VH-VL binders against q54fm4. Designs and how they scored, part 22

Target 1, 189 residues: q54fm4
Amino acid sequence: MSTAPSPTITSPTQTSPVVINKSLICQDSTVSNGVQIAIGTVLHPRSSIIISEGAGPIIIGENNIIEELVQIVNKSPEPMIIGSNNLFEVGSYIECKSIGNGNVFEPKCKILKNTIIKDQCSIGAGCIVSEDKICENNTIIAQTQNSQIQTTSTLPYDHHSSIHMTHLELLHKSIPLFHTIKKTPILEK
Key: E = the ipSAE of ESMFold2; O = the ipSAE of OpenDDE; V2 = 0.75 times the mean of E and O plus 0.25 times the DockQ between their complexes.

## First folded at step 27 (VH-VL; framework fv_lerdelimumab)

Design m6 (at its last look DockQ between E and O 0.04; V2 from the best seeds 0.00; counts 0 for: pae O 9.7 > 2, placed apart)
Fold by ESMFold2, look of step 27:
Structure m6 (fold): chain C 189 residues (1-189), chain A 121 residues (1-121), chain B 109 residues (1-109)
Amino acid sequence: as target 1 above (189 residues)
Amino acid sequence: EVQLVESGGGVVQPGRSLRLSCAASGFTFSSYGMHWVRQAPGKGLEWVAVISSDGSYKYYADSVKGRFTISRDNSKNTLYLQMDSLRAEDTAVYYCAKDSYPLWFGHFDYWGQGTLVTVSS
Amino acid sequence: SSELTQDPAVSVALGQTVRITCQGDSLRSYYASWYQQKPGQAPVLVIYGKNNRPSGIPDRFSGSSSGNTASLTITGAQAEDEADYYCNSYDIEGRHLYVFGGGTKLTVL
């Protein structure tokens, strides 16, 4: 599932920072029945993960960051699969078939139906990934004054992953201070 | 201890139907996804079908789609595979397998011993 | 088309180290699981996730992955390790949610 290192386990009754072993899902988020979320993923307030009537499940991997007003919606009878270590920035809209690992979806971008986003892609703010599009590993889509452009990144995966995990660690410490957290019973045994 | 026991295998003619059962014990059956995996004689493993923990989602390999139906009865801790329009290439040992997750995309942590289905004229 | 590829057979001398490989595009995104099948028996999970061993699996079994390749390593192979070994991963594009490699028959001499 994920390349992220495991957090350390804290002994009882210490005053040390919280060690995060579960997904961090804010109470003010919306999550349909049929959504499976792996450990470490953070859902900010007012984000939503919705399964439309008659649609298949949504399966989300580890250590994703899903910011405010992000909408992840499956309207297809097929399962939607989202991997690990992805960043979904504020207001992005996701109706993909699948998303791999280590991708960044900048604010208000739209990932339309039946798309496949592989690994280490960056989708620029306000950009649209058209229906049925396949973005191969390391694809960058960005907006110019008049058009979207597509290039290929050579930035190493491990650099992106370390920045992401540092950001994630901060969120796991800070978000419970300001928001009520849902329990994630689907992935607990 | 976790146990999965398949039954219902046998010899049938092409075009006929057969229903397999898998009796589960030693774990909370209703909490996990369940699979059928088959192995033709002398061949490798082939995934056949999955059903989610509450039975609401079912998916099939292309080779059996439209002919096979997976189901479960959580009150009886039993998984089923209804096999219609059987073909010679469906001849295999059929294994019941437990997913480590409620939907799927975990690993197959426990397997039954299998039941043989032979489809021949 | 999107299946996992394994060598059909490998041999190892008793007490030596052997590596069984599995290649496929899905292994860039998903961990492989590894299953041991002895003659006349059901498969048994030996490695999952990054490099996790279920309870009861000897520590001579380990797993690794890089790029589109996953490997199962047996250090100090023993006679009871003679078996077929299957890797397993996912294949959403091929209309199969799960895919197994063709299997590798390990012979210990």
Scores: ipSAE 0.262, ipTM 0.705, lowest interface PAE 4.6, mean pLDDT 84
Fold by OpenDDE, look of step 27:
Structure m6 (fold): chain C 189 residues (1-189), chain A 121 residues (1-121), chain B 109 residues (1-109)
Amino acid sequence: as target 1 above (189 residues)
Amino acid sequence: EVQLVESGGGVVQPGRSLRLSCAASGFTFSSYGMHWVRQAPGKGLEWVAVISSDGSYKYYADSVKGRFTISRDNSKNTLYLQMDSLRAEDTAVYYCAKDSYPLWFGHFDYWGQGTLVTVSS
Amino acid sequence: SSELTQDPAVSVALGQTVRITCQGDSLRSYYASWYQQKPGQAPVLVIYGKNNRPSGIPDRFSGSSSGNTASLTITGAQAEDEADYYCNSYDIEGRHLYVFGGGTKLTVL
């Protein structure tokens, strides 16, 4: 039996959070070292992006909205990858392997460890996506009176995208008026 | 010792299909992401596709999306590339490469010797 | 999508130092990995991360980065270092894409 050597953890590891141009990070948000945030992404006050001790980096794509009290946590030695155009609403908890693009995470939903959310999914308020689950494209998880249900959306992606971009534009204009923004760290390599 | 051995290359006509295999040994295959990278004759390297360690997630280059399918059988320590609707521009040496991470965004720490795919009329 | 650019060819005298540079916006955020390819052979990883060498790679190979650039330096070039060198990085805009530079042909004189 061949034993694999321990994986060499050589990721784009940084000693500080990397904020790419035109991101909006509120000062009272918490962002661990090793987190990368791309253009247009907004972190509301009291949001947190945390890398646990020994865990891999968190890479967040463009134009994400991360609202108040959202917790994104990586506890895995593997990188956590979040795509673009996602909405994380108030109080949602995210501990996934990866999230694709154009997803909506409603208030206080929970994405548990080792989960993969693909594209254009909607996770309803208070819903829980179990560990190791894979949500295929257009997955809708919603809470009924008696149970949590899963279905597939038939809505066109374009509508969601348009609304999301409008929301982003509004946030980029309004948030700096009311909140202190973290200075974009210039990656000095 | 880590070894990656590609097979399945050959000459095919446009529109035809071909399946490549990569036999892996010397490491825990199921613990790492795997990639296909190709190189057209006399040209540079082009990333083609990646599959996560457990096969649950896949990404493709736009140039092959919808035509190629990456897969793996961890019980056989084998990576596959199903190539459908082949085009002349798909002519290349195809390399199997190991990701340094279980998922992705690592580096290609080990490469196979490659297998040549020629698409011609 | 992210693009990486390299000089198509550079030359170095035996025993001298040469730097091969890769440039692209992705390099502002990510480290580059470097691959050596000799004629008729598969690529070999020579540098990754900030400045890490895989086992078996001579210490004359080193990596650095600045701004939107990454560089591979060979200090004391040897005849066997003649090869094509490719840089690699990532493109997250396409969720997950690996991007190679065009490659640099190094000639040892």
Scores: ipSAE 0.010, ipTM 0.578, lowest interface PAE 9.7, mean pLDDT 87
ESMFold2 (binder alone), look of step 27: mean pLDDT 91; pTM 0.931

## First folded at step 28 (VH-VL; framework fv_lerdelimumab)

Design n1 (at its last read DockQ between E and O 0.38; V2 from the best seeds 0.00; counts 0 for: pae E 3.4 > 2, SAP .503 > .496)
Fold by OpenDDE, last read:
Structure n1 (fold): chain C 189 residues (1-189), chain A 121 residues (1-121), chain B 109 residues (1-109)
Amino acid sequence: as target 1 above (189 residues)
Amino acid sequence: EVQLVESGGGVVQPGRSLRLSCAASGFTFSSYGMHWVRQAPGKGLEWVAVISSDGSYKYYADSVKGRFTISRDNSKNTLYLQMDSLRAEDTAVYYCAKDSYPLWFGRFDYWGQGTLVTVSS
Amino acid sequence: SSELTQDPAVSVALGQTVRITCQGDSLRTYYASWYQQKPGQAPVLVIYGKNNRPSGIPDRFSGSSSGNTASLTITGAQAEDEADYYCNSYDIEGRHLYVFGGGTKLTVL
């Protein structure tokens, strides 16, 4: 079985997170050095993206929505990869190996270490995805009164995409009106 | 215009070392991740290694891990690949490629013309 | 599996349309990229993301994706399009950071 490439981590030289142009990072968010955030992604106040000491970088794709009190943490020497068009709702905790595209993480859900969330998944409020779990495309995890249930979505991806983009547009317009935006080095794209 | 020029290739015996260089121009070298990709004769492309814009992160393919070392000198706009303990299966054209992002996980938007490394007894 | 599967060879008549597919369980279609390589030359990026073309790439090249499959389409193939085409993506399962498909040799008839 092939293993992930082992990183060689040297002394950090970055003094700030790497932000791609057109990202919206609120000043009250916490972002470690070694985090890369692509275009369109929004970090709400009191969100945090943290790289533990000696851990690998965190790469975040395009057009993600990271709401208040969300915690994204990498403790692994391997890179944490988050794709595009994901919604991380209030208070969700993310310690995954990787997340694909078009996923929804409802409030206070927890994605534990070394998990893989593929595409178009929905993790319900307060649900916990256990360590090393792989969620295949279109996985729905929801909380009932007595247990968590897992099923597969039959909805087309286009529904999420349209709503998500509308939400993003609104946030890009509204957030700067009410919050101070963090001044970080921007790479023009 | 973006330009990447590899050098340092040649014929070496197994177990020996070789150092490749890639001279970059036409863009802000220090702002982008850089990659090495190789192609054995008549075979497909194989990713070899990546280094972040500031050199703080390095990752390797399993096939070269522990033997190859990627590095960069941003003051010289140059990418390097130190290849130790070379094997016959390392025979390939080695390309340097520019990432579209400072770390990586963008795209290989520009490639050099490659330099041939032949490992033969 | 971190492997990306491509048909080893396809053919297309001049002026016709051809689709080259790339499939893999770990494929991230949003980050799929396609590279053209002509004999004795370095690879050239032709498509990336959903359907983005770098400057200088003809508009007959387009990209699409569905599920775990990315596709490169050449609409109105030209003689100069004869080349090897490689897809690339990330390995979300962590075996490799970057994975190339095996390549597809396109012959223009």
Scores: ipSAE 0.602, ipTM 0.836, lowest interface PAE 1.2, mean pLDDT 90
Fold by ESMFold2, fold request of step 29:
Structure n1 (fold): chain C 189 residues (1-189), chain A 121 residues (1-121), chain B 109 residues (1-109)
Amino acid sequence: as target 1 above (189 residues)
Amino acid sequence: EVQLVESGGGVVQPGRSLRLSCAASGFTFSSYGMHWVRQAPGKGLEWVAVISSDGSYKYYADSVKGRFTISRDNSKNTLYLQMDSLRAEDTAVYYCAKDSYPLWFGRFDYWGQGTLVTVSS
Amino acid sequence: SSELTQDPAVSVALGQTVRITCQGDSLRTYYASWYQQKPGQAPVLVIYGKNNRPSGIPDRFSGSSSGNTASLTITGAQAEDEADYYCNSYDIEGRHLYVFGGGTKLTVL
């Protein structure tokens, strides 16, 4: 899929580590009451995390990157649980039961209701994970012309993990320079 | 210093009710999710229930659904567990525990000393 | 529910290293928290997340995880480390929000 924006903004050269000790939620994002977002997670402008009437909470772990136009929606009375270090690229739609850690959701993919995505999965641009599906660790789903294929990575280590953290550090430096951020509660010791 | 003090335990007959309280101090009670965890004598820990910081979300272990009700009064810094239709298998020390987050992450960073509930004829 | 399985007992000689394990499908997705409980006392959180220690927990305590297994390691075990140790994790099936392992009794010889 060629409609996803390329990264166009890079931080000036700086080698000092950035302390990531809070979530970074752009003011131009929509977040329902009942959403919990842990330390380090970044919400880009125009992203939304929505709890439908009568639905349970959405609990999102640490160091996730949620790009523009991503929609995370819980319509179930049960909690939706999203782990850590996930990348949700532009326009992806998430209505899962749970998502683990270190997953990549490429642009405009759809993760439908009651799905379970475990760890280190890659869901290709425009791909659909059907209702009730369970994607085991290291699942790769990709789109071809008129079909969707699934394979399993034989490399269990996510070799993009260092790139994810570098990207996250850049966002924590750069987002406040270009966007107004929402204030989030400061948790005590 | 964070303190959690449970009270209301005792000996009751099966089918009766009991209300546990947990008095909290030393932290902003209204900012954190709270849990009840129990431990039968000589046995392991069993999670019982959770309530979000503002009280809007409550979830229960299957073994207690429909019989137990978790609640909180943030103006009194107090967590409650209303226990109805008690059974012998509910005999345990009941702990209140503080979550690290406003809803929960299951990181029970502070625990009370517990209160014993004994259900027997 | 994804049960968390722990060995019921383990021994270590004073000053030696011991590892306490916890296994379950939920640990593929969620980190374990570890609790120490001495007789007649409330549990105390000793490790959470990947390998974070709360304030006041000695640096001889560490945590790790791989696959469906979380481990609590005590290097240089001391007599005061004799206790029951419980792992805890989110219940991936959602029937119980959190589940504890059965506990491991650590004896320091």
Scores: ipSAE 0.448, ipTM 0.771, lowest interface PAE 3.1, mean pLDDT 86
ESMFold2, look of step 28: ipSAE 0.063; ipTM 0.646
ESMFold2 (binder alone), look of step 28: mean pLDDT 91; pTM 0.931
OpenDDE, look of step 28: ipSAE 0.445; ipTM 0.798
ESMFold2, fold request of step 29: ipSAE 0.389, 0.391; ipTM 0.752, 0.747
ESMFold2 (binder alone), fold request of step 29: mean pLDDT 91, 91, 91; pTM 0.930, 0.931, 0.932
OpenDDE, fold request of step 29: ipSAE 0.521, 0.535, 0.484; ipTM 0.817, 0.817, 0.807
ESMFold2, last read: ipSAE 0.284, 0.286, 0.384; ipTM 0.692, 0.715, 0.747
ESMFold2 (binder alone), last read: mean pLDDT 91, 91, 90; pTM 0.932, 0.930, 0.926
OpenDDE, last read: ipSAE 0.552, 0.475; ipTM 0.819, 0.803

Design n2 (at its last look DockQ between E and O 0.32; V2 from the best seeds 0.00; counts 0 for: pae O 5.9 > 2, SAP .526 > .496)
Fold by OpenDDE, look of step 28:
Structure n2 (fold): chain C 189 residues (1-189), chain A 121 residues (1-121), chain B 109 residues (1-109)
Amino acid sequence: as target 1 above (189 residues)
Amino acid sequence: EVQLVESGGGVVQPGRSLRLSCAASGFTFSSYGMHWVRQAPGKGLEWVAVISSDGNYKYYADSVKGRFTISRDNSKNTLYLQMDSLRAEDTAVYYCAKDSYPLWFGRFDYWGQGTLVTVSS
Amino acid sequence: SSELTQDPAVSVALGQTVRITCQGDSLRSYYAYWYQQKPGQAPVLVIYGKNNRPSGIPDRFSGSSSGNTASLTITGAQAEDEADYYCNSYDIEDRHLYVFGGGTKLTVL
């Protein structure tokens, strides 16, 4: 009775944590002169960050995820400032005065001009944030069958942050495998 | 080592003009936004102006808007502040500060020692 | 005006922990930067972002935020920590771009 050797369960190779020390800008993204992008931020293919003629600069913080076909546009002479740890999902249109930290913009949502999005907001897919609106912290805008609704989230920020960082790490690993990355200078932390 | 050295300060009468300079060394000057921050005697810090690395973008505090002009010469590694129509309330130590980023992100990672401007009749 | 407010003065015993707090509406949206200024010297950045220290800043310095507040904490205060501390953040609404707190004088006893 030949005892078949027990399959050696190869312990999952502890993948060394990815050190995020640069931005990832795909070559086929469009970025105007005067746009500043901080470390960790990812621009997916066919994303665009545009400064209109005569408009102010766009400043984007750290660890943002800007997905495909996202359009970020500044038409104001004032700077547009985007904080850190935001997720801009596919096809979202952003024309805001400022965005804080830890926000989620779901697919094809529209943020219209002079809007202020503070922290930890969620803008649902296809939703429209009207001009001059201020979304306070933890604002949730979602589309129901009949209407767009607004509520306030009760979820802790830490949970979102952890998920976001995991997502970011994955992107920093995966994107360079499939896409050509623009040569960007390493920004000092 | 990053060094910022302000100069051009002095005593002037109200309504007069003064030009400050900041000589930068120890880093690639043309790659970073630069700021002016001032501090009145015995008072707190007040942001004055910023200029992008390429000089294309300039912004000012309301208190100095229309009177002060920030500029830079990247070939000389020098930041400037032209101060016109000076007022008594402009009396302060003026610091140049290096931003951590090419445009500005508000992180002043290095400061000069400052130059004193005194506006008095 | 999106003002940042700080206590004008705080004291801490040598080796003890002190928290300096900054409060303002801008802090709901943006992180604070903290600067240390010793008498007769230029300001020095000590904390930026969520809780980042520049090179050369001791690990006893830490940053935190909650709601419309940001805090600088010194755990195990040393004599050399006696200084003025300023918070700074964005002020886009008032066209000031940046705003400093009024500063907090820290005395180490």
Scores: ipSAE 0.016, ipTM 0.639, lowest interface PAE 5.9, mean pLDDT 89
Fold by ESMFold2, look of step 28:
Structure n2 (fold): chain C 189 residues (1-189), chain A 121 residues (1-121), chain B 109 residues (1-109)
Amino acid sequence: as target 1 above (189 residues)
Amino acid sequence: EVQLVESGGGVVQPGRSLRLSCAASGFTFSSYGMHWVRQAPGKGLEWVAVISSDGNYKYYADSVKGRFTISRDNSKNTLYLQMDSLRAEDTAVYYCAKDSYPLWFGRFDYWGQGTLVTVSS
Amino acid sequence: SSELTQDPAVSVALGQTVRITCQGDSLRSYYAYWYQQKPGQAPVLVIYGKNNRPSGIPDRFSGSSSGNTASLTITGAQAEDEADYYCNSYDIEDRHLYVFGGGTKLTVL
């Protein structure tokens, strides 16, 4: 898995897969100067990636899905690093220090400042990950009534990865049909 | 043809300062992040510092933080490293390296040949 | 601590396959980038990302990763492959931003 962006081209095969060789950034999204977005990542309309005054850059890896009304905000002078293959569902708020790979942030969850989310975590809808918390690999945080619980995921990583890539390939095919894409997106160079 | 040419190395005493330059050609210098990486004689590589393409973001290894300053002049296609309060442990060949991105992802796709800095009494 | 650990030396018989490893906690989240350095020369990028080769790098070089370990594989090693090899990765936990392994000297017998 890549958390740092890499150029990728598809080699010829007997069954040609969909080639994902660019970021897909909807015109209606808001992206600050100082945000770097790697190949394959999709920004839906009305999502925002914001660097506050005096804050460091936001560096986002490959093949992430950032849904509508998601807000990713860096207010720290240090870089915010987000890895690859993450799903940020509608309205989630992200002010992390770092996020690894293959995580799911369910709708309207809040990831507060200076948090570290490693790999394959699932943060349930409306859940709050408190400041400075470290979520180790395979952590599930879920809402029960008005309390949060933490447990360890037993779902196979291969299943999550396959579903994510299928979803991502569909978005790369479908979004340009219904939305205007930024003419000068923030892409890998 | 991408070229990176370092200069400004030499022999200096501990506590002194030195300014390194890296002249870039063969690519759009202002579009890429730039790094300094050093290698002590007979030792491995050590990352030193990075500067974003527009110069707005600078980060340093802990070993040099507060003593070294990275900068660039995009009108002259030149990267700089101001090295103050030099120590014997700073003795190394200093390479400039081009990142593949406007900020950085640590993919050093082109390197200069290096300039030697020797800090000795 | 999230340093990258490499064996200091590895040998391979001419024409055989060799694997150079790099281990560190950062490699669970980030790919290793691999650099070849021959005596008196600047480093040269040989593998980046999952398994990408820059133009001019022979197809006998490949990369892979599993867990906290990244590997550079040279299939059919040639005398010209004798060099030092360094892995590099991002390291957010120790705030070095980028960390290199200690290097592996490859000797072709």
Scores: ipSAE 0.303, ipTM 0.709, lowest interface PAE 4.1, mean pLDDT 84
ESMFold2 (binder alone), look of step 28: mean pLDDT 91; pTM 0.931

Design n3 (at its last look DockQ between E and O 0.04; V2 from the best seeds 0.00; counts 0 for: pae E 21.2 > 2, SAP .521 > .496, placed apart)
Fold by OpenDDE, look of step 28:
Structure n3 (fold): chain C 189 residues (1-189), chain A 121 residues (1-121), chain B 109 residues (1-109)
Amino acid sequence: as target 1 above (189 residues)
Amino acid sequence: EVQLVESGGGVVQPGRSLRLSCAASGFTFSSYGMHWVRQAPGKGLEWVAVISSDGSYKYYADSVKGRFTISRDNSKNTLYLQMDSLRAEDTAVYYCAKDDYPLWFGRFDYWGQGTLVTVSS
Amino acid sequence: SSELTQDPAVSVALGQTVRITCQGDSLRSYYASWYQQKPGQAPVLVIYGKNNRPSGIPDRFSGSSSGNTASLTITGAQAEDEADYYCNSYDIEDRYLYVFGGGTKLTVL
């Protein structure tokens, strides 16, 4: 009775960590002149970053994830500033004055004009942040069955950051496999 | 190698005008925003103005707004600062600085050696 | 104007670690950049973003942030590190766009 050799479970090849040294902008994204995008930031297909006529520039920091059908619009003569490590999920509309770092904008949420989102905020799916609103750090806006509510998160930022970076690494690996990427300059770290 | 060379500094009386220049080399000048930063003698750094890569956007510190004008000639790789209605408090070494983002509004990754402007009666 | 505040002076013994801190409301939303300036010289960018070093900057320089503070740390201070250090951040709320700290003079003993 020839004992069939036990299949050698090949240990998963430790894929070398992806070095993020550029922005990743899909060809079918729309980006106005005057928009600045820092290293690591990802623009998915059919995303739009638009500067209205007479409006100021849009400055987007590092390692942002801008998903499909996201619209970021500046209509103000003042610059729109977006920090780093933000997630803009599918269909979200952003017309804010400024966004800090580590925020999550869930699908189809709306941030209206002159709004300030600081750091580590979460805007729930379909939620609306009204004009001139200031969301302090760790603000959570969520939709319940009856109303939109606001609370403050007590979660540590480091957890969110780790997850976000993992997501970003995955996108930098996967998106170029399926989408044509706009040529962007490689920025030095 | 990136090089920024300021010129045009000197001694002027209050109320007078002065124009500074910054000659850039070693990089694609037209691709980057440019800044002016000043430093009064024995004092700290003060941001003065920024101009986008194509010159479409200009922003100023409140302290110089309405008096100073930032401009650029990309064909000459030169940044300018027109300073009008000069005041004693404008006395400083003026640095031109390169923005590290492809347009502007990033960090100051390279600096010139500065040119001294002295406003005195 | 959103001010960034720094200690005017700090000292460190040769080979020791020193932290220079910058504090301001703008730092809650934006990362700081740090600039080194030696006497009679132009400023040099040494740290930016979360913890990024430009080319040519020694690895003994590092950056961190917490709350409304940003810090530059020099691990194993060298004599050549004696300089003024300035933090910088964005400030769109007060229409300054950029704001510098008052600077910290570092003395290496």
Scores: ipSAE 0.005, ipTM 0.548, lowest interface PAE 10.7, mean pLDDT 88
Fold by ESMFold2, look of step 28:
Structure n3 (fold): chain C 189 residues (1-189), chain A 121 residues (1-121), chain B 109 residues (1-109)
Amino acid sequence: as target 1 above (189 residues)
Amino acid sequence: EVQLVESGGGVVQPGRSLRLSCAASGFTFSSYGMHWVRQAPGKGLEWVAVISSDGSYKYYADSVKGRFTISRDNSKNTLYLQMDSLRAEDTAVYYCAKDDYPLWFGRFDYWGQGTLVTVSS
Amino acid sequence: SSELTQDPAVSVALGQTVRITCQGDSLRSYYASWYQQKPGQAPVLVIYGKNNRPSGIPDRFSGSSSGNTASLTITGAQAEDEADYYCNSYDIEDRYLYVFGGGTKLTVL
């Protein structure tokens, strides 16, 4: 890993932000009663957001991307709170207490009970974040062939957010072309 | 304040057994991997064993494999080391050490003060 | 096994800078952790990752890595820094097995 200042990279052309005024929830996804999803969040087919019997609500913020086979499950009587601009890649499992903003959960990672993930964290493919762990801002957890390791990211936050919003814009344009969309209540902005 | 307190050390004959305990306080014990590390008198540190936070995975140094068993009781916040078939080479101060991650990263952020095991006729 | 090699002893004059090194193939892939041990005491973690200090560790302690080598640097050494120093890393040959270096005795003159 590098401790040098991040290089300055300027895109030759910047475009105006696209206004996103709805969530996109594919018909083939599963969403329990008591889940609240804010503007811009996309649920791919075969994703699941599940409130177990006796458990509290799940509150999901804006502009998240939830890919196929992702499972977000609350088994606690307390609310599960997920912020904005997070990417949950294929097959990840989420049973957190809370997740902040701008995080990436790589394929098949597992985020276990009572965990707190703050902002701009990256959880590597197949990695497990055990119960009660707190991941501070900019944490990277990665799986090598030999072990899980933890370090701190040096990438600028604005860089991650720009890539995420470009991805999200493309999904909002393309998903309705290929999938039927559910309607769900969303939090008023 | 995080505290780890080892007990159960003493003088024992070769071929006998001892059980070490480590009482933990000041943190959520069930969320972290736990280690035993030993230090022979006048010698360096030697990693002995690790157990995952839920007890599902256990790993041992080659020098103790088949003779030592690590275990934990999360309801009592206690780590154990069962030491069988003891040899003179097992003579050491045994430290309990906390991993800083629920599985393990091998970063021992807190240590006990150790308990001395002497294997001698 | 992927051993970690340290020089057995180094000396530093009071107020000067010293570097303690640790070499091993595992250090190409993983950072070392560094532990200070004073006589009759348990080890204390002083550096982890590339250059992270736990709370309460003076900023005169720093770490660095290059190739298969990790280094612990003490800038402005003080008498209280006299101790044994151990590096520790994952042993990639025996997955999930951790290994310590042999230790370096630091004498502050």
Scores: ipSAE 0.000, ipTM 0.430, lowest interface PAE 21.2, mean pLDDT 82
ESMFold2 (binder alone), look of step 28: mean pLDDT 91; pTM 0.936

